VH-VL binders against p57417. Designs and how they scored, part 18

Target 1, 135 residues: p57417
Amino acid sequence: MNNLIDTIKKIENILYSLERILKQECHNLLKSKTSNEEILELIKRKKILFKKLIILSQDRLCLEKEYNIFPPYESNNKLNNYWKKIINTCLILRKLNLKNKIIMNKKFYLNQRFLELSSSYKKSVTYNLDGNLEI

## First folded at step 22 (VH-VL)

Design j2
Fold by OpenDDE, fold request of step 23:
Structure j2 (fold): chain C 135 residues (1-135), chain A 122 residues (1-122), chain B 110 residues (1-110)
Amino acid sequence: as target 1 above (135 residues)
Amino acid sequence: QITLKESGPTLVKPTQTLTLTCSFSGFSLSEYGVGVGWIRQPPGKALEWLALIFWDDDKYHTTSLKTRLTISKDTSKNQVVLTMTNMDPVDTATYYCAHEPWDSQGYYFDYWGQGTTVTVSS
Amino acid sequence: ELVLTQPPSVSAAPGQKVTISCSGSSSNIGNHYVSWYQQLPGTAPKLLIYDNKKRPSGIPDRFSGSKSGTSATLGITGLQTGDEADYYCGTWDSRLRAYVFGGGTELTVL
């Protein structure tokens, strides 16, 4: 059970990091002179965090089966509390990602930069009703 | 140009603690996605993963040795340290540190140190 | 005991093709990317394949990787005497939350 708890904690932390990155991305996108280098770096970081998140999600699923406990973890208050935070953060991330996508489209619509960067906004972090990660 | 080098004692007494240092260049542990792992190989045997540490101080240890292993990093020195307590002759092996890259989909080790041979004997 | 299973040895003549299998489970190969390593006698391991089938720079196209289900395969074509080495598969295991290696395969060039 400790492994699952640790995994969930790690997931939460990654989501918080993503939130920070998306906010920073938003800030940069709203600047009159947007630094392409900074945006690219943030995109890189997002990709890296998504990688870890995917792996952690797989760990979570495996451990859930092993311990026979599943989201929203009603039988475990600690896990349940973490899960609530995760869900709330995912909602925030979805909103932020959408906002950034809109700003990006307005600023770089149909130019080469847009084409290069648009793929970064296709991914989103969402957990479905079964607790499965959708990216 | 990524390089890694293991350093530490090559001879350890039983029950003593082994401390190995991985010094590296060509990358920084402040870089997103970067990790450093430790792998050992007893003479004539297979590779055994021991531990992994990431830029964000996320750590993983092999379960069989979890109580004996500690991995840490010093970003300012470009070093990763592995400590292993209560050494036994069975822990005699070549110990490697290796680089975990960020630009990938899975975990793997693309650059390795030359390894340092540690012998545990009375 | 081993999480990933490899044949202990394979052999072939120069110029021939060999394959090395790596068998795992849903908690590792089934859900994670596989890597392959070559270890020449008395040397440190060298990465051959990552992310199931990708080759690092400097690795010839004679080396190939594939993954299907809970198994992975390393292919070596145009076998050379210099290919004589031990080969290891590796991947993440979600149950153990650890990186795991196979038992290794000794390749002999006849």
Scores: ipSAE 0.861, ipTM 0.958, lowest interface PAE 0.4, mean pLDDT 93
Fold by ESMFold2, fold request of step 23:
Structure j2 (fold): chain C 135 residues (1-135), chain A 122 residues (1-122), chain B 110 residues (1-110)
Amino acid sequence: as target 1 above (135 residues)
Amino acid sequence: QITLKESGPTLVKPTQTLTLTCSFSGFSLSEYGVGVGWIRQPPGKALEWLALIFWDDDKYHTTSLKTRLTISKDTSKNQVVLTMTNMDPVDTATYYCAHEPWDSQGYYFDYWGQGTTVTVSS
Amino acid sequence: ELVLTQPPSVSAAPGQKVTISCSGSSSNIGNHYVSWYQQLPGTAPKLLIYDNKKRPSGIPDRFSGSKSGTSATLGITGLQTGDEADYYCGTWDSRLRAYVFGGGTELTVL
């Protein structure tokens, strides 16, 4: 069980880092003097954090199956509390990403990855063949 | 040019604590996404991954040795340190440190040190 | 006990092709990217293949990698005497939350 708690904590840390990056991205998009280099660095950092998040998500799924416990982890108060923080952060990241997308006119890249992490809500939300969100 | 070098004692007694230092150049652990891992190889046997530390101080240890291993970094010195407690003759091996790059889909080790052989004997 | 299984040895003549298999599970090869390492006698391992099939600079296209299901394969064509080495597969394992190596395959070029 400690391995699942540790994995969830690592996921939370990555999501916090992504929140900081998305806030920096928003601030830089609103500044008149932001260089292309600064924007490219933020894109690089997002790619790196998504790599770790994808791997951590696989860790979580394997451990959930092994321990036979699943989000929102109602039978374990510690896990449930961490999961609630993760879901709240994912909602914040989705909002930030959509805001930045409007400014940068970019595709819905981050929301797709965050929704995969939040797979416990999949009963009400599904993907089509292109990985786009369906309700 | 990325280079790594292991240093530390080559002979330790059973029950002692082994401390190995990985000194590297050509990269920094302040670089986003970069990591350093430790791998050992007993004489005539397969490679065994031990631990990995990332730029953000995120850490992983092999399950069988988790309670005996500590990995830490000193970014200002370009060093990573592995500490392994309660050494036993079965821990006799060549110990390598290796670079984990940021620009890949999976984890892997692209540059390795030459290795340092540690013998555990009374 | 081993997480990734490789044949202990393979052999072939100079100029021929050889393949080395690496068998795992859904917690490792099935959901993670595989790398391959060459270890010449008395030396540190050297990366041959990463991300299942990509070659680092300086690795000739005689070396190839592939993955299907929970199994990965290293292919070596145009065998040379200098290819005599031990070969290891490696990947992440999500159940162990650890990097894992196969047991190694000793390649002999006869």
Scores: ipSAE 0.816, ipTM 0.920, lowest interface PAE 0.6, mean pLDDT 88
Fold by OpenDDE, look of step 22:
Structure j2 (fold): chain C 135 residues (1-135), chain A 122 residues (1-122), chain B 110 residues (1-110)
Amino acid sequence: as target 1 above (135 residues)
Amino acid sequence: QITLKESGPTLVKPTQTLTLTCSFSGFSLSEYGVGVGWIRQPPGKALEWLALIFWDDDKYHTTSLKTRLTISKDTSKNQVVLTMTNMDPVDTATYYCAHEPWDSQGYYFDYWGQGTTVTVSS
Amino acid sequence: ELVLTQPPSVSAAPGQKVTISCSGSSSNIGNHYVSWYQQLPGTAPKLLIYDNKKRPSGIPDRFSGSKSGTSATLGITGLQTGDEADYYCGTWDSRLRAYVFGGGTELTVL
């Protein structure tokens, strides 16, 4: 059970990191002069975090089956509390992602310099068309 | 170019603690996504993964040795340290440290040190 | 004991093709990307394949990787005497939360 708790905690931390990155992305995108290099770096970091998140999610699912406990983890208060935070953070991430996509799209159409950046951004398959996390 | 090198004692007595240091160049553990792992190989036997540490200080250990293993990093020195307590002759092996890259979909080790042979004997 | 199973040995003549299998489960190969390593006698392992089928720079196209279900396969075509070595598969295991290696396969060139 400790392994599952540790995994859930790691997932929470990754989501918080993603939130910070998305906020930084939003901030950069809203600048009159957006740095393509900075945005590309943030995209890179997102990809790295999603890699870890995917693996952690697979760990979670495997351990849930092993321990026969599943979200929302009603039988374990500690896990349940982490899960509530995770769900809340996911909602925030969805909103931020949608916002950033809208801003990026507007920048793309208004400035051809964003063509390469936009292409790279769209290839990042971390969220679905609705802006929801696909993990 | 990425280079890793293991250092530490080559002879350890039973019950003593082994401390190995991995010194590396060509990358930093402050770099987003980077990881460093430890793998050992007893003479004539298969590779055995021991531990992995990431840039964000996330750590993993093999379950069978979890209570005996500690992995840590010193980013300022470009070093990763592995400690193993209560050494036994069965722990005699060549110990490798290796680089785990960020630009991939799975975990794996693309650059390896040459390894250091550790013998546990009275 | 081993989470990933490999044949202990394979052999073929120069110029021929060999395949090395790596069998796992849903908690490892089934859910994670597989890597392959070559270890020449007396040397450190070298990465051959990562992410199931990708080759690092410097690895010839004679080496190939594939994955299906809970098994992975390393293919070596145009076998050379220099290919005589031990080969290991590796991947992440979600149940153990650990990286795991196969038992290794000794390749002999006849």
Scores: ipSAE 0.857, ipTM 0.948, lowest interface PAE 0.5, mean pLDDT 92
Fold by OpenDDE, fold request of step 23:
Structure j2 (fold): chain C 135 residues (1-135), chain A 122 residues (1-122), chain B 110 residues (1-110)
Amino acid sequence: as target 1 above (135 residues)
Amino acid sequence: QITLKESGPTLVKPTQTLTLTCSFSGFSLSEYGVGVGWIRQPPGKALEWLALIFWDDDKYHTTSLKTRLTISKDTSKNQVVLTMTNMDPVDTATYYCAHEPWDSQGYYFDYWGQGTTVTVSS
Amino acid sequence: ELVLTQPPSVSAAPGQKVTISCSGSSSNIGNHYVSWYQQLPGTAPKLLIYDNKKRPSGIPDRFSGSKSGTSATLGITGLQTGDEADYYCGTWDSRLRAYVFGGGTELTVL
């Protein structure tokens, strides 16, 4: 059970990091002169976090089966509390991601760099209310 | 160019603690997404993964040796340190440190040190 | 017991094709990307394949990787004497939360 707890905690931390990055991205996108390099760096970081998140999610699923415990982990208060935070954060991430896409589209649609950035921005990771990862 | 080099004692007595240092260049553990792992190989045997540390100080250890292994990083020195307690002759092996890249979908090791041979003997 | 299973040895004549299998489970190969390593005698392992089928720079196209279900395969075409080495598959295991290697396959060029 400790492995699952640790995994969930790591997932939470990654999601918080993603939230920070998305907020930074939003902030940068709202600037009059947005640095493409900065945006690309943030996209890179998002991709990296996404990688870890995917792997952690797979770990979670495997451990859930092993321990026969599943979201929202009602039988375990600690896990349940983490899961609530995860769900809340995922909702925030979804909102932020959508917002940033809209802003970016408005700003860069007619720019040559738009296609490059947009392709990298297509990946989104959140959890739905059922506790499943949405990729 | 990424390079890694293992350093530490080549001879350890049973029950003693092994401390190995991985010194690297061409990358930094402050770099987002980067990891460094330790792998060992007993003579004539298969590779065995030991531990992995990431830029964000996230750590993983092989379960069988988790209680004996500690992995840490010194970003300022571009070093990763592996500590293994209560060494036994069965721990005799060549120890490698290796780079785990950020630009990938899975975990793997693209650059390896040359390895350092550690013999555990009285 | 190793989490990933490889044949202990394979052999073929120069110019021929060989395949090395790596068998795992849903907790590893089934859900994670596989990598392959070549280890020449007396040397450190070298990455051959990553993310199931991608080749690093400098790796010839004679080397190929594939994954299906819970198994992965390394293919070597146009076998050369210099290909004589040990080959290892590796991947993440979610149950163990660890990177795992196969037992290795010794390739002999006849």
Scores: ipSAE 0.888, ipTM 0.957, lowest interface PAE 0.4, mean pLDDT 92
Fold by ESMFold2, fold request of step 23:
Parts: structure tokens; C-alpha cells; sequence
Structure j2 (fold): chain C 135 residues (1-135), chain A 122 residues (1-122), chain B 110 residues (1-110)
């Protein structure tokens, strides 16, 4: 049981870090000048945190089966309280992630439309990891 | 070039506490996603993973030795320290520290120190 | 306390192919990525394969890795006398919340 509680605590910590990263991403995407280096660093950190979250989620699932206890962990007050915090943070992350995707898609659409109007020649376009235009 | 080097006593008496230091260069534990692990190998036997510490101070220890092991880091000194209490002759082994990289899907150890042999005897 | 099971030894002649198996469970190989390490006599282990099948720079393509279900395999083709070493599989185990190594396989080239 203590291993499951510790795993849930680690998941909560990763989700909090992801929330901070997504808020930083949103702020950077809304700036009039967006740095490639700054956005690429945030994408890298998200990738790293998702890696840890995937592994921790596998730990959680394995331990839930071993202890025969499952979300929302009604029979264990500590786990239930941590799970409620996790669910609330996940809802915040979903909202932030959707907002960031909309901003990114809007920037992509506008960049492509402007380049097409300024050129009479169709060109191949390459995009980087954050969706910024590369020519 | 990533390098790691283990240091500490090579001979300890039973019941004493072993403290090993991993000094490294070519990376920093301020780097997002990286970690440093400790692995030991008794003479003629298999590798045994002991502990792992990440850049965010997240830690794991092998279950069988969890109550005897402490792992910590000093990012400013590029060091990771392993402490193991109540040493016993069965703990005689070569102790390695190793780098855990950020750019992968699984955990693994890509660079290893040369190892330090610790003998536990009276 | 072997969570990952490897054959204790394998042997083959120079130029031949050998495979080394690593058997585990859903808590480790089944849901996590496998790495392989080579340990030449008197030296520290060296990474051969990570993320099931990827080779780090400097590892020749005659070393290969694969995973199926709860088992992983290291393949070595074109065996050389310099390949004589101990080989370990390693991966994360979610039940133990720990990294685990197999018991090791001694490869003899004869």
C-alpha cells in the first residue's frame, strides 16, 4: 500500500510540473514574438515529464492489481484525497492543452496563408517539432 | 564527454557505514530529465541495481536494501552520494555509478564509471 | 531474486550467430523498454541496446535487440573472439518500482 501511495504522490508532482510547463507554453505562444529556442525547450520538458508519467502510470496500474484497490480509492482516505487532487489537476491540464493547441494551429494557419499570398510559386514546407514554419 | 568516477573507502568493517561519492563531468543534474544510478557487482556474480536519483530529486532504491540505502545529490559539485548502513561481508562488491539519459523511452544506463571495489571484512 | 531470467551461458563459433534470451513478466518486459549491456572481463558494463532495439553510436549493426510479449532477445551475428563477455538485460519493473538486471549470460566464442 505504501508503494501505491508513494507512486500517486509522484504522479501528482509530475502533473503539477506539467501544469507549470503548459502555463509557460501558453504565455510564450501569446507573446507577439515567439522564440523557437524557448518553445523547443518547453516541448522537450513536456516529453520528459510525459515519459515519467507513463512509467509512473504503469507502476500505479501494477500496484492497484496487486493490492486489489482501484480509483477513486474509496476504502483508503489518503489515496482518495491524492486521487481527487490528481483529477482536478488533469482537468486543468486538459483545458491548458486545448488552449495551447488552438493558439498553435492559429499561428500555423496564418503563417501559411501569408506565405502563399506573397509567393506565386508553390514550395515544399518543413515544420519543426513545435509546428513553426521552416522553409 | 560524459565521465563518472567512484570514490570512497575500499575496506570497511562489518556494521560500519559505507559512503561512496560519484563525481561526474560532461553533464549536470540541473539538466532536465537526467539521472544517476548506483549498481554493484559481487565478485563473480551478476549486476545488482541499488538506487537512482533524478534531476528533480526523485529517488528509487532496490527493495531489499531500501532501509540501508540513502542517495543524495549535490548539483553544484557534480556529485551523487550513496550511503549504505550496517555493512556485511556479503556486501563486498565492485560499486558503479552510471548516467541515465533524458532522450529515451525507457530507463537505462549509457555511461558507467570504472567502478570501485569495496571489501567488507574484519 | 532473479526477476529477469537469462540462460547462464551460451557458446558459438566465430562467424556464427547467437541469441541470448531474457524472460520476464508484464510488470517489467511486458510494459517497459529493455536495454542490453556487455561486460568484457575486468571492465565496467557497456550499453549495447536501449529502448528494445536502438543502438548507441559506435555499436555495430551485428548487435540487434527485439522484444515480444514478456521476453526480449539480443542477437549477435558474425561472432568475434572479442565478443566473449557477460551479457545482461535490464529494464524497469513496476511491481518493485526498481530497475532490474537479468542474471547475466556468459558468452564463450569457441
Amino acid sequence: as target 1 above (135 residues)
Amino acid sequence: QITLKESGPTLVKPTQTLTLTCSFSGFSLSEYGVGVGWIRQPPGKALEWLALIFWDDDKYHTTSLKTRLTISKDTSKNQVVLTMTNMDPVDTATYYCAHEPWDSQGYYFDYWGQGTTVTVSS
Amino acid sequence: ELVLTQPPSVSAAPGQKVTISCSGSSSNIGNHYVSWYQQLPGTAPKLLIYDNKKRPSGIPDRFSGSKSGTSATLGITGLQTGDEADYYCGTWDSRLRAYVFGGGTELTVL
Scores: ipSAE 0.808, ipTM 0.919, lowest interface PAE 0.6, mean pLDDT 88

Design j2
Fold by ESMFold2, fold request of step 23:
Structure j2 (fold): chain C 135 residues (1-135), chain A 122 residues (1-122), chain B 110 residues (1-110)
Amino acid sequence: as target 1 above (135 residues)
Amino acid sequence: QITLKESGPTLVKPTQTLTLTCSFSGFSLSEYGVGVGWIRQPPGKALEWLALIFWDDDKYHTTSLKTRLTISKDTSKNQVVLTMTNMDPVDTATYYCAHEPWDSQGYYFDYWGQGTTVTVSS
Amino acid sequence: ELVLTQPPSVSAAPGQKVTISCSGSSSNIGNHYVSWYQQLPGTAPKLLIYDNKKRPSGIPDRFSGSKSGTSATLGITGLQTGDEADYYCGTWDSRLRAYVFGGGTELTVL
C-alpha cells in the first residue's frame, strides 16, 4: 500500500510542477517580446514532466490492480485526499493549457498575416521599383 | 562530454556503513529531467540496479535494499552520494554510477563511471 | 516474473547474425521501454539500444532492438570478435517501481 501512496504523491508533485510551467508559459506568451529560447525551454520541461507522468501512471495502474483498490479510493482516506487534489489540479491544467493554446494561436495568426501582407507589399514594390529595394 | 567517477573505501568490515560518492562533469543535476543512478555487480554476476535520483530530488530504491540505502545529491559539488548500511560479505561488488538522460521515452543509463570495487571482509 | 530472463549464452561465427532474447512481464517490458547494454570483459557497461529500438551516437546499425508483447530482442549482424561480451537488457518495472536488468547473456564469437 505504501508504494501506491508514494506513487500518488509523486503524481501530485508532477501535476503541481506542470501547473507552474503552464503559468510561466502564459506569462511569457502575454509579453510583447518573448524569446524563442524561453518558450522552447518550457516546451522541453513539459515534455519531461509528461514522460514522468506517463511512467508514474503505469506504476499507479499496476499497483491498483495488485492492491485491488481504485480511484477515488474511498476506503483509504489518505489516498482519497490525494486523489481529490489530483483531480482538481487536472481541471486547472486543462484550463491553463487551453488558455495558452488560444494565446499562442492568436500570436501565430497575427504574425502569419503580417508576413503575408509584407510579402504581397514586397512583391509589388520589387516589380515596380526593380533594383531600388531588393536587387 | 559526460563523465562520472565513483569514489569511496575499497574495503569495509561487516556491519559498517558504506558511503560512495559519484563525482561527475559535463552535466548538472540542475538540468531539467536528468538523473543519476547506482548499479552494482558482484564478481562474476549480473548487474543489479540500486537507486536513482532525479534533478527534482525524486528518488527510487531497489525494494530489497530500501531500508539500507540512502541516495542524495549535492548539485553545487556535482556529486551524488549513496550510503548503504549494515554491509555484509554478499555486498562485495563493483559499484557504478550512471547518467540517466531526459530525451527519451523510457529510463536508461547512457554514461557510466569506471566502477569502484568494494570488498566486505573482516 | 519479477526478473528479466535472458539465455545465459549464445554463440555464432564472425559475419553471422545472432539474437538475444529478454523475457519479462506486463509490469516491465509489456508497458515500458527496453534498453540494451554491452559489457566488454573488465569494463563498465555501455549503452547499445534505448527506447526499444534507438541507437545512441556511435553505435553501428548492425545492432538493432525490437519488442513484442512482454519480450524484447537484441539483434547483432556482421558479428566481429570485438563483440564478445556480456549483454544485458534493462527496463522499468511498475510493480517494483525500480529499474531491472536481465541476468545477462555471454556472447561468444567462434
Scores: ipSAE 0.806, ipTM 0.916, lowest interface PAE 0.6, mean pLDDT 88

